# VH-VL binders against Exosome complex component Csl4 (csl4): the designs that were tried, part 9

Target 1, 189 residues: Exosome complex component Csl4 (csl4), of Saccharolobus solfataricus (q980j9)
Amino acid sequence: MRTQGELTLPGEELAVIEEFMTGDGTYEQNGIVRAAVVGKIFYDMLNRKSNVLGFKKIIFQHLKKAKYVIGIVNSIKEDSALVSIVGIEERGLASPISAYLHISQISNKKINNVTDAIKIGDVIKAKLLSYTFPLALTIKMKDLGVIYARCSRCGYLLIKQDENNLKCQRCGNIEQRKIGSYMVKKGGN
Short names: E, the ipSAE of ESMFold2; O, the ipSAE of OpenDDE; V2, 0.75 times the mean of E and O plus 0.25 times the DockQ between their complexes.

## First folded at step 2 (VH-VL; framework fv_lacutamab)

Design lc1c (from lc1 with heavy chain S104Y; at its last look DockQ between E and O 0.02; V2 from the best seeds 0.00; counts 0 for: pae E 19.6 > 2, placed apart)
Fold by ESMFold2, look of step 2:
Structure lc1c (fold): chain C 189 residues (1-189), chain A 119 residues (1-119), chain B 107 residues (1-107)
Amino acid sequence: as target 1 above (189 residues)
Amino acid sequence: QIQLVQSGSELKKPGASVKVSCKASGYTFTSYAMQWVRQAPGQGLEWIGWINTNTGNPKYAEDFKGRFVFSLDTSVSTAYLQISSLKAEDTAVYFCARDWEYSYSFDYWGQGTTVTVSS
Amino acid sequence: DIQMTQSPSFLSASVGDRVTITCKASQDISNYVAWYQQKPGQPPKLLIYWASTRESGVPDRFSGSGSGTDYTLTISSLQAEDVAVYYCQQYYSTPLTFGGGTKVEIK
């Protein structure tokens, strides 16, 4: 038996079948369980299975453990938004992961339209509700919501004025969002 | 071929600023984080932080918060490290390095930029 | 912060010798260890990651091993071009930290 979490290459021996059965990313040959893909070894002690978590599985493991994700609002529909997850906590992603944000998950207060709280192009801090596709998000909790936005009139960076308002320093436009831990505040805190 | 090419060495006086560039080629710039590491004369390697090249979001080691600022120009596949209010202790070789799939192992390094701070 | 204690600081060996460099982490880092080679006047070069996986293009004489807190880089047959300083690096958690380095010379 090898070390839990160790990197393995295809064909490498992981266990004898009497210790651990085949699982995800493994196969059996003549009583030996071997890696089928490159990845991180995971022995499931409860089910007695040898698994290899491929590189894509490693990212999903990070999603399952994440306290929050960072996403960009791509499009808005009547009752939802499509969001590209671009980061998991402090770690950026090489390839964005699609998720959706339902209007019921935006605020503890009822809102009439998704666009009352978020806009296309906004950067949001969110939590996952689902760890299988389709990935569902929520921004209802304190500190979740819009953390970076650009002015809908002129495209310049918006700064946080107070709990509900963002202001464009170029054109003076004031916009409302469901604001989370906003990155840029009045006074540059 | 994957390559990181840094700007030339700098001689500065205390209190000045310096901006080190790191131009990437041979790969999709925004798909890999850019890491910054320094090496003072006769010393080992010290991690400064990294920047997400897709979002522009930086992360700094605690001792480097403040005077050290990462930035990007993705149109020319270039990352920057700017150091303000230079001190003698900032004298070092500064390296950029590519972060393999955001794994924090550094598979390609720039050639280094020597920053010397003296009166 | 996780401290990486690397030994020896200096090593002199003959061509063909087996060379062993050790890093000890201040806590269990679950094999999240990389090893770098820095030749004189050059930037570091990745040799090994995930404690034992050789980076593409790295000669077979370089190998990594270890677990928990104790990790080792081995050069099975030292060559003249292997004169360098070698560093371990943990990437279990931020801040990322490096060992103090091992200078390897030919005697």
Scores: ipSAE 0.000, ipTM 0.418, lowest interface PAE 19.6, mean pLDDT 84
Fold by OpenDDE, look of step 2:
Structure lc1c (fold): chain C 189 residues (1-189), chain A 119 residues (1-119), chain B 107 residues (1-107)
Amino acid sequence: as target 1 above (189 residues)
Amino acid sequence: QIQLVQSGSELKKPGASVKVSCKASGYTFTSYAMQWVRQAPGQGLEWIGWINTNTGNPKYAEDFKGRFVFSLDTSVSTAYLQISSLKAEDTAVYFCARDWEYSYSFDYWGQGTTVTVSS
Amino acid sequence: DIQMTQSPSFLSASVGDRVTITCKASQDISNYVAWYQQKPGQPPKLLIYWASTRESGVPDRFSGSGSGTDYTLTISSLQAEDVAVYYCQQYYSTPLTFGGGTKVEIK
C-alpha cells in the first residue's frame, strides 16, 4: 500500500483488493484498487477501505490553511450577503464556492444595513469563520473588506479616498464601503 | 517574493554523477510539492517527477526511475535532483518548479540548471 | 501515457491578431490542462490552469477553453512581448505530459 495522505492521480494503484476494498474516489480493476480522481489517499483502517479525497475536498483543506479568500458579492439580503469565493489567497479557483457574510461579521461597529458596507459586484477580501457548509465569512478585521468596486452611478472604477469612502474619478460620486486592502491605484489596476 | 534559485551549470563526463539544488524562498517550503522538468537543447518540456516536501515521498516518471533521485533539506528549504551514471542524452536544462498543492500546475519556476554530458 | 498533440508547431502573426493554439489529448482529461509561456533563456511561465483559469498577473488577452480531449489557448490581440514558445500540459494522470510546443513569432 501507499502512504497515508500521499498525492494520487486517476489510474494509480492504491492497494490490492485483499488488503483494502474500494472506497470513495476509487475503483477496482483486476484485483487492484485504483484512484478514480485526483486527490489525497486516505486508508480507512477500521473499515479497510481505500479512499481518495477529491479535488473539492482538497480545496477545503486549503481553505482551512488560507490566510484569506477573495470573493464576489452576488446578492444582498436584509441581514446577510451571498458571496462567491473565487480565490484562495493569490490562487484563483476554477469553480467558485458559495459562502455567506452576515451583517454581524462586517464591522466591529454596528451597521444598520448590509448595503452600507458592501454592494453587489464588489470584490472582497475575507476570512472563513467555518469550514463546513454553509461557509461563513468575516470582514471585521482592518485589512479585510472591499478591495475592488465600481461606481454605482457610472460604472467606473472607484478609488480609495479615505478609510470608509471610495470616489469615482469619472463622475465624482462618493460611496461608503467597508474597505480592506483596496487594490485599485489612482492610475488604474 | 516567492523565488526558486537553482545551482549553476554543470559539465560532466559520461558515467559521472551530478546533483542540482533548488532553494526556495518567500513561502512555506513544506506546504508545496516540488516538481522537476527537463528540456533538452531545442526540445520541449519533459516531466521527471515530483517530491512531497512534507513527507519526502518522491514520484518518478517511468523513464527516470533508477538514475534520478529526489531529496530534500527542509532546514534550508532546498530540493535536490541527483543524476547518476550520466549519459549524453541527459544533456539538458533541468528545472525545479513549485506545485500548488494538488493542482499539478507549476506556478513558480527556477531559472534552470544546464547539465552537459560530454566525453 | 497520455499524449498531448499540440498544433501548430509554428505560428507567425501580426500585432493585434487573434492567435489560437490547440492541444488534443489522447483521451478525455477532464480539464486537467495548463498552458505555459516560455521566452528564450527563461523558464516556462504559467498562464492558464484548469483549462480556463488565468494565473494571477496574466493579461486578459490570454484565455483558455475546451473540454474532453480538445483544448485551446487564445491570444485575443497578439503583442510584441508575446513572442515565445507555448506549451500545453495535462495533469489528469501520471506521467505528466506536455505538448510539443508552439513557436509564436511576429510578422
Scores: ipSAE 0.005, ipTM 0.557, lowest interface PAE 10.1, mean pLDDT 88
ESMFold2 (binder alone), look of step 2: mean pLDDT 93; pTM 0.939

## First folded at step 4 (VH-VL)

Design a12 (from of11 with heavy chain G56D; framework fv_ofatumumab; at its last look DockQ between E and O 0.04; V2 from the best seeds 0.00; counts 0 for: pae E 15.9 > 2, placed apart)
Fold by ESMFold2-Fast, scan of step 4:
Structure a12 (fold): chain C 189 residues (1-189), chain A 119 residues (1-119), chain B 107 residues (1-107)
Amino acid sequence: as target 1 above (189 residues)
Amino acid sequence: EVQLVESGGGLVQPGRSLRLSCAASGFTFDDYAMHWVRQAPGKGLEWVSTISWNSDYIGYADSVKGRFTISRDNAKKSLYLQMNSLRAEDTALYYCAKDFSYEYWFDPWGQGTTVTVSS
Amino acid sequence: EIVLTQSPATLSLSPGERATLSCRASQSVSSYLAWYQQKPGQAPRLLIYDASNRATGIPARFSGSGSGTDFTLTISSLEPEDFAVYYCQQYEDWPLTFGQGTRLEIK
């Protein structure tokens, strides 16, 4: 049993089926209950269910009026990325919402691979394209894209170097991204 | 500490208007959605209206839609409820309540201000 | 709208006893349910959110459980100050709705 209210990602182990059966946002695999969505873990002691608190219907109306959302890239497939929406505009969500970003919605230039523009763990600023599940995102506009990223080599913070490149200030590693309104400025300026 | 203080309630005739205010302190007011919840004498709680931190999202209960207008002034750290075309059924204690970042459970609540609509 | 039905309407118990209060939703609210306590002449006080998380400052004797449509608030050993009206509230979907309340009274 993990910590009540802890953030979980799809596939992570939550409980054994004998102790807690599947509830919202979970599935069973070989006697183990696993998270099906990103969100906060909720163990229902009364019904003996493992749940993950994800998408609330009530949030749907806020998403429709949102100028942008903040997400974390959780996984990358051939033509899309799975993204956890963790904020609506500058306000954080306690329960992340699953969305996807298709390769065609990354740049007005043709992209060959999703990883040419974004990487797992990146924080992105995006807009919603659809308001029905599954939620679809775009980062094609000038201010949208990666707004915070860490160096894949040393884990230190990346700083914007130019329109397409981020540089680690510790190890000097340079990484290409589709960069939006990048949150972190160079330490001296 | 977080405080919410409602004011503006009173006795009013049916068909007239009242404007309620809620003064907030002890937190960054412009980071949170705010709500009005009412309670008729001897009855339960009824959600009335919600306004997001930037006023871009506003919601109303069907019973007040078209008659009540919620607004906020982030510089003054104040929440308002303009109540028009008041009905006897609007008689209630009106609470101001704080949200936490799109959670929509309420903590804390103000002490409430009483609105009585009577001829 | 999602209707919340609380039962019983009134619970008569003595200090030291266990109280079990029910809230049933007309459709699933996942785990997006909160419980509030209201004493006479006072504003409601948040006890539980997301069905089972105790709010800051709430004594350990209060616990919440349930998911979907069936929820329970339990007070393991009643103190004199616990005799009050209790409301559940859902935040799965608009409009936000409250139950009609359960009045916990001294026997």
Scores: ipSAE 0.558, ipTM 0.825, lowest interface PAE 2.1, mean pLDDT 90
Fold by ESMFold2, look of step 5:
Structure a12 (fold): chain C 189 residues (1-189), chain A 119 residues (1-119), chain B 107 residues (1-107)
Amino acid sequence: as target 1 above (189 residues)
Amino acid sequence: EVQLVESGGGLVQPGRSLRLSCAASGFTFDDYAMHWVRQAPGKGLEWVSTISWNSDYIGYADSVKGRFTISRDNAKKSLYLQMNSLRAEDTALYYCAKDFSYEYWFDPWGQGTTVTVSS
Amino acid sequence: EIVLTQSPATLSLSPGERATLSCRASQSVSSYLAWYQQKPGQAPRLLIYDASNRATGIPARFSGSGSGTDFTLTISSLEPEDFAVYYCQQYEDWPLTFGQGTRLEIK
């Protein structure tokens, strides 16, 4: 069971079916209730249902002034990544908007490959640089970058270890990213 | 400490040109959008132009469109405004201003350079 | 284009008094509004961004409020150095626009 009101992505586990049944925006697979859409988790405690509450569609005009967007890395090319914008600030989009992230916009440090800083499936916090399609993104600023990622070895959630490293709690794998305001952090020294 | 220092202002006749410069220091210039804002003597503030970090997005106020050209040189940490076909109404103190984080509000501002256009 | 109208045009108050400055937008700007202070012979100084967030180094006596079309800058207890012109600025839509200013006079 996850946190009430937490952001979730399609396919993420929300509950075991014995704990909470499927509801709006969810589906069941082999006894596991999963998110069907991006949105906020809502557990209906009275009816024992897992729901994902989608956000209202955000008009294009608001993209011009967005402080940040939330995107999912869909594919990586030699010098860029294709990103699906799924949220503007705390607001989810009903339909993803395609954008690109050029390698020059990833970090102030020299990187050899896009995959040295981001991976397919990563959730990133980014800022818009352009208002013509395809939309251009940057993650160079301090708070921008990968905010949620899964282990490339075992698929389990990665936690932030330090400024550049993420660690898998299941298998101990250590991965590097251009890390932004990461959602799950390991405290401590 | 972030510093913005404008230069290149002066007295010119209508129809002539000037080029303003803004030297930036104290921050990673390549990360930020930059702006020009002007203030006519005894009047309020007017946004003039905006340029993104890599010059892919450029905006102009309607009053200067087609006559003014904003540009930047990231290697020299410098912002420029080429002002052609100057008019009396372009008379103002011209400020260079830094965007915070693509927020389109300005912090800090330079001290400005004065452009006077008169016959 | 979004027009910002500030009121009053001039506000005359004594040190220690509370100042309330208004900015009204011709259409909703959500929370995308900033406030600036400009002292004679100086560049503008950012006070408030996103309607209510105090910029770094700005004294606690400055506060902003409002959303949509109606915004307020409040100075809780005026200091002599607060004599200046105050501008609001919207960044919801292009072109970026400023209000015409409110002149705060302290005798």
Scores: ipSAE 0.000, ipTM 0.459, lowest interface PAE 15.9, mean pLDDT 84
Fold by OpenDDE, look of step 5:
Structure a12 (fold): chain C 189 residues (1-189), chain A 119 residues (1-119), chain B 107 residues (1-107)
Amino acid sequence: as target 1 above (189 residues)
Amino acid sequence: EVQLVESGGGLVQPGRSLRLSCAASGFTFDDYAMHWVRQAPGKGLEWVSTISWNSDYIGYADSVKGRFTISRDNAKKSLYLQMNSLRAEDTALYYCAKDFSYEYWFDPWGQGTTVTVSS
Amino acid sequence: EIVLTQSPATLSLSPGERATLSCRASQSVSSYLAWYQQKPGQAPRLLIYDASNRATGIPARFSGSGSGTDFTLTISSLEPEDFAVYYCQQYEDWPLTFGQGTRLEIK
């Protein structure tokens, strides 16, 4: 028996079949329970099963419990945006997770264009609508929306002017966004 | 002038159903989310349900989830609350309230309609 | 859910005095807090939104302050018409929740 929570690689021995049965992420070979995936070992003492919690599965579990995620807008279509989730609450992700944001999940008010609310490169605070892939996001809450944006004209950081508008400190450009808990302060980041 | 007028309240026995209506005027109805908030006799305020302008989002309090259904008819500028399997604890004055754009506070409120659930 | 606790339950004051009402959240609601006034037999009326912004038509004697978990509604000098029940409400997250209310009565 190995250590609970220890990282394991595929093919490594976890236990003998008489001690623990196969669980998630494991397989049996010649009476030996072995890891089928890369992940952390979890011995279920109650059911006497050896499990390996894969990285993706762990992330998925964290997503289910997450109050919010942080994403970057990668592309915008006519009625939706592709977002890369780069953080779960206060924790950054090593590998981004793709999600989409439909125009209907931007505001409780009529929105004509997705680009009126978000733009490519914007950092957004969002919540998950579903926990199945493809992941769907919503920013239909006061605290959700753009939290970091750069000027479309000169690329300088925007600051919050009012509830729906950001202003460039460099060129004076004003842009509309669905603004959440905006994090850029006056004078710089 | 924004006006909200609730109707449909009454006395019903437990387990029965009731449908509330709210007639809106004085603003572009389909630009705003709408809400139901209730107040039991001598008690505080309790959020009941929210519906977005196009009904793509609907929220319910846990206390009414599975029993109440919020809906709206934008053409008629009307908000509805279908209440099924009514319980004594559902007894309250029911207010319809207007939302602001992505602002989940309530302004203005209707006068309310009274729902009494009693054997 | 986010629980809002208002204090005191009842506040007895005289016209002309300053009233201070508290609303505490079980977790941070940032500045997403509203205050309402309800007089007997009337619907609630919005007083303050976003913790410190007065709604349209609300007298200057009403002010809101606070962020995170602690909020205060202040009435600088009470008028006879100000004696009512006051509720706070958060809109940081679902479900939307109200405080239990503070009754401001005439001493």
Scores: ipSAE 0.019, ipTM 0.625, lowest interface PAE 5.7, mean pLDDT 89
ESMFold2 (binder alone), look of step 5: mean pLDDT 94; pTM 0.953

Design a17 (from of11 with light chain W94Y; framework fv_ofatumumab)
Fold by ESMFold2-Fast, scan of step 4:
Structure a17 (fold): chain C 189 residues (1-189), chain A 119 residues (1-119), chain B 107 residues (1-107)
Amino acid sequence: as target 1 above (189 residues)
Amino acid sequence: EVQLVESGGGLVQPGRSLRLSCAASGFTFDDYAMHWVRQAPGKGLEWVSTISWNSGYIGYADSVKGRFTISRDNAKKSLYLQMNSLRAEDTALYYCAKDFSYEYWFDPWGQGTTVTVSS
Amino acid sequence: EIVLTQSPATLSLSPGERATLSCRASQSVSSYLAWYQQKPGQAPRLLIYDASNRATGIPARFSGSGSGTDFTLTISSLEPEDFAVYYCQQYEDYPLTFGQGTRLEIK
């Protein structure tokens, strides 16, 4: 079984049917319980059910009033990224919310590949495009985009070098991103 | 130690106003949504109102919309409930409750302040 | 609004017995359900959140289960201090709503 409260994508394996039956947001295929939706895994230990929790509707009202959200890029597919919303403005969420960022919502310039602008593990500042499921994000506007990233070569902090480039202060590696209101100053620790 | 202390309750006549206060301590007040929940004598719990950390979102139960106003002063670490046009059915013990990081289950609760609306 | 119905309204048991309290929602609340204990003259105390997670300091004899519309609070072996009123609460959607309560009383 996977970690309680972990985010899952549709089709991902959650449990074997003999240990946990299907519950909300799941389906059975060849003895394996799989996620039917994007969401948080919930194993009901007493009833032996595997569930994937949908988005909590009441937080929707806070999202409508938000100027921006803070998210972490969890995975990248051909034309979109799956993002965990971890904060509304400067305040953290105890339970992350799944959203997606389509390639068309990354830059005013045509992007051929999502990884040209963002990478897995990047922290992004974004705005919501939809207030119904599925939650869609945009980072096209000025000040939206990657606000914190780590070097893919050495894991150290990247800092803003120019409008499109981040530079590792440890190894000198330069990486291209769609950069927003970047949080790390020159000589940051 | 996280504490919530309500005050401002009392006996009032129908149609009058009353203002409740909740003083918070022991946590970063600015980071959390706050709630008012009431309980009529011998009855169950009823959610009354919610206010987000920055007052950007405010919600009310239908029974109090247009009559009650929730507000907060983050510098003073205080939550308020202005109650206008009070009715007999508003008679209840009023609890201040802390949200847990946008979860909307309540922990902790204050001890409550009693509001009695009677002629 | 989402209506929560608790059953039974009153449950009479003896110390050492198992208590099973039900909460049913008029529509799915996923697992966004909490349980509270209230003793006379006291504020409610959080017992369980997200249907099955025990709050800090809550004894292991308390457990929650369920998802969607059917939820259960179980007390495996009643202690004298457990005789109180229990409320469920949903936070799937506004308005936030509570069940009407189950009174657990000594037989």
Scores: ipSAE 0.049, ipTM 0.638, lowest interface PAE 6.2, mean pLDDT 87

Design a2 (from of11 with heavy chain Y102F; framework fv_ofatumumab)
Fold by ESMFold2-Fast, scan of step 4:
Structure a2 (fold): chain C 189 residues (1-189), chain A 119 residues (1-119), chain B 107 residues (1-107)
Amino acid sequence: as target 1 above (189 residues)
Amino acid sequence: EVQLVESGGGLVQPGRSLRLSCAASGFTFDDYAMHWVRQAPGKGLEWVSTISWNSGYIGYADSVKGRFTISRDNAKKSLYLQMNSLRAEDTALYYCAKDFSFEYWFDPWGQGTTVTVSS
Amino acid sequence: EIVLTQSPATLSLSPGERATLSCRASQSVSSYLAWYQQKPGQAPRLLIYDASNRATGIPARFSGSGSGTDFTLTISSLEPEDFAVYYCQQYEDWPLTFGQGTRLEIK
């Protein structure tokens, strides 16, 4: 149990499920209750729920009506990526929202590893599959996927080379991604 | 120099229709949700309707559902409220109000346009 | 629907005095509460947002506090121009709702 009223970031551990169940702004993962949003921790002692206050329920109306969301890949486990939603369409969010992208929701073609299609630090364009925490994402549509990425070798900007490949203009490194409406083009920004 | 200018108010008989307009300037209109808020003579503020930046979300107060339609024209930087089947209870000063991104506190407000529904 | 109840309905004070206005929500609105001032014949003016942040151009004598269901607007030393109607508004959930207002009047 953390300090009541303490600020938490998405993905941080708040409680074990047996002590406090999930409440507003939280989700359960492997028996641990985690924050889904940035906000203040509120342990509801009467109902034994872990909450993160500060997530405006009003935002769910925008999520439900959104054509797409913009996210940043924060971590990758075997079958899923943890993604921070940082924008709804072209509008930036003040507080990122935690979501996940399962390997089955990356491509219509079979892929063996999440890292075959996306990497940590990639900016992705995605659609929501669920509207309860944890939020589930898909990038299977043709214009969804990686829209901005940096070279894993030198850290410089990658530019779209073809349907499946990005190329570093500094070191020449070529990287494969599930590419969406990519934002950086050779010969201009 | 953000400015909101309402127009279209007037005296109208019960059961008739009226269309309000709000002309926006001084900001990127299509980045923000817009609202209509009304105030009956001597009464408090009542939220009437909301439209998101892309018209993807539209909400109405229960008192006006089925009678009022909110819309926006981002190219013209204008917000509209089509009011049908007007009732005496709809008599109010109608304000256009700007949202702040996803915040939903209102700043600025327009000057308002007066709607009087009477026989 | 989240109901906001303001108290008192009318507050009669003299210039120089401290004003304390209350807004109570029927369920938690976190810190998603704003305060507006409305003078006769004028549109409302934003004073405070997110319970405690002063809007641009608002004098330091105005302050907001509270979270959850209990909120307070304080005017530390009343000026003549502060006698007006004050409204709270929540933006935690739909529909958006306002309090019924507190009228601050000269004693």
Scores: ipSAE 0.166, ipTM 0.687, lowest interface PAE 5.2, mean pLDDT 88

Design a24 (framework fv_ofatumumab)
Fold by ESMFold2-Fast, scan of step 4:
Structure a24 (fold): chain C 189 residues (1-189), chain A 121 residues (1-121), chain B 107 residues (1-107)
Amino acid sequence: as target 1 above (189 residues)
Amino acid sequence: EVQLVESGGGLVQPGRSLRLSCAASGFTFDDYAMHWVRQAPGKGLEWVSTISWNSGYIGYADSVKGRFTISRDNAKKSLYLQMNSLRAEDTALYYCAKDLYEWSGYYFDYWGQGTTVTVSS
Amino acid sequence: EIVLTQSPATLSLSPGERATLSCRASQSVSSYLAWYQQKPGQAPRLLIYDASNRATGIPARFSGSGSGTDFTLTISSLEPEDFAVYYCQQYEDWPLTFGQGTRLEIK
C-alpha cells in the first residue's frame, strides 16, 4: 500500500489484488493493481479498492465512443508495448491513460519483434480493443500506426518516405515503422 | 449534402408510448454518433440522448432515463427514440442531430427540422 | 450538472453594430463549449465549437472566445440575417447542457 493521497504516474504499482481490488483509474496486471492515469491515490478501505483521483469518469465514456486515440510509446517488451494515451481524437488529455499494444495487434503481416514496427518515443494513432483496464490497443488497420517519430540517430524530425519508411530530414537516416496517417509528409505537409 | 428527417411525432395521452425515427443521408452514418435534442414550446434546448456509431455508448438525460430508449440501425441509416410512460413535460419539438467529429458525440453540426410530440389529455 | 447562464436574455441592436453575448458556466468546462444560432421556425445551426473555432461556412464576423467558466460570442458587424436566438452548450461533463438562450432582436 502506498501513502494515501500520494501522486502516482501511469503504470506504477499501488497494491496487490488480494488486498485492494481495482477501482477508478486503476487496472490489474499479474496480481498487481497499477495506476492507469496520473493523479492522487485513494484507497477505499471499506470496499477494499485502489483508486486514482483526478480521472474524470466522462473521459472513460469518451474512450468508449472514440474513433481513435493518440498515444506515446513508453516502453517495449518482447511481445508488447506500454503506451500512454495522451489524446482522444482531437482532444488532448490532461492526464495520460495507460494502455498496451500486443505484437499481434500491430500489423496484418507477421512481425517478429515489436521494434520492427514501433520505437520508444513514437506517437501512434490507435483504436481501442477493450474498454476495461488495462486498455488494449490495435494499430492493424489502415491509417493507424506511427504518426510522428524522431530520428534515433540525431533526434531530428522523421518524415514519411514511403509506406514503410521514414527519413530524417537532418542526417538522412532511414527507419522502418508501421506508419499510419503520418502528420508530417514530404512535399509540404 | 447532409440531411436528417425526423418522423413519428403526434398527440398522445399521458402514460402512453411513441416511437420517433430519423432518416439520415449525405454522410457515412455508420461513422458518427447521433443525438436527440428537444425544445419545449417557447423554451430553450435540452439534450435528451446520445448513441455512439456502434451503439457501444448510450447516454440519457436524467429526466428521461428509464422511460426512453435510443437505438440505431446502421444498415437502414436510421436513428430511433422509443418514448414510454410519456408525461406532459415531454411535450416538445424533437430534433435529430449529428456530431461533427466521427464517433465523438460532443456537439451537433447538423440538425433535422424536428418532429412535434404533444402529451396532453 | 453544469449550468450555463447566458446574458443578456434579450439584446436589442441595429444592423452594423457589434454584438457581444456572454455564457457563464457553474464550473469549469475548459474550452469544451459550442455556440448555436436558431431562427424562428428553424433548427439550430452550429456557429462555434471548442470555444473559438468557427464551423464550416460560418462568416468571419462571428468569433468566440473564453475558457474555464466565462465565454463570449462576438458578432463584429450585425447583418439583418443575424437577428436570432443564440445558445451556448458545454460538453465537458454529462449530461450535456445548453444555456437558456440570448435573443438578439432588431432595435
Scores: ipSAE 0.006, ipTM 0.479, lowest interface PAE 13.1, mean pLDDT 85

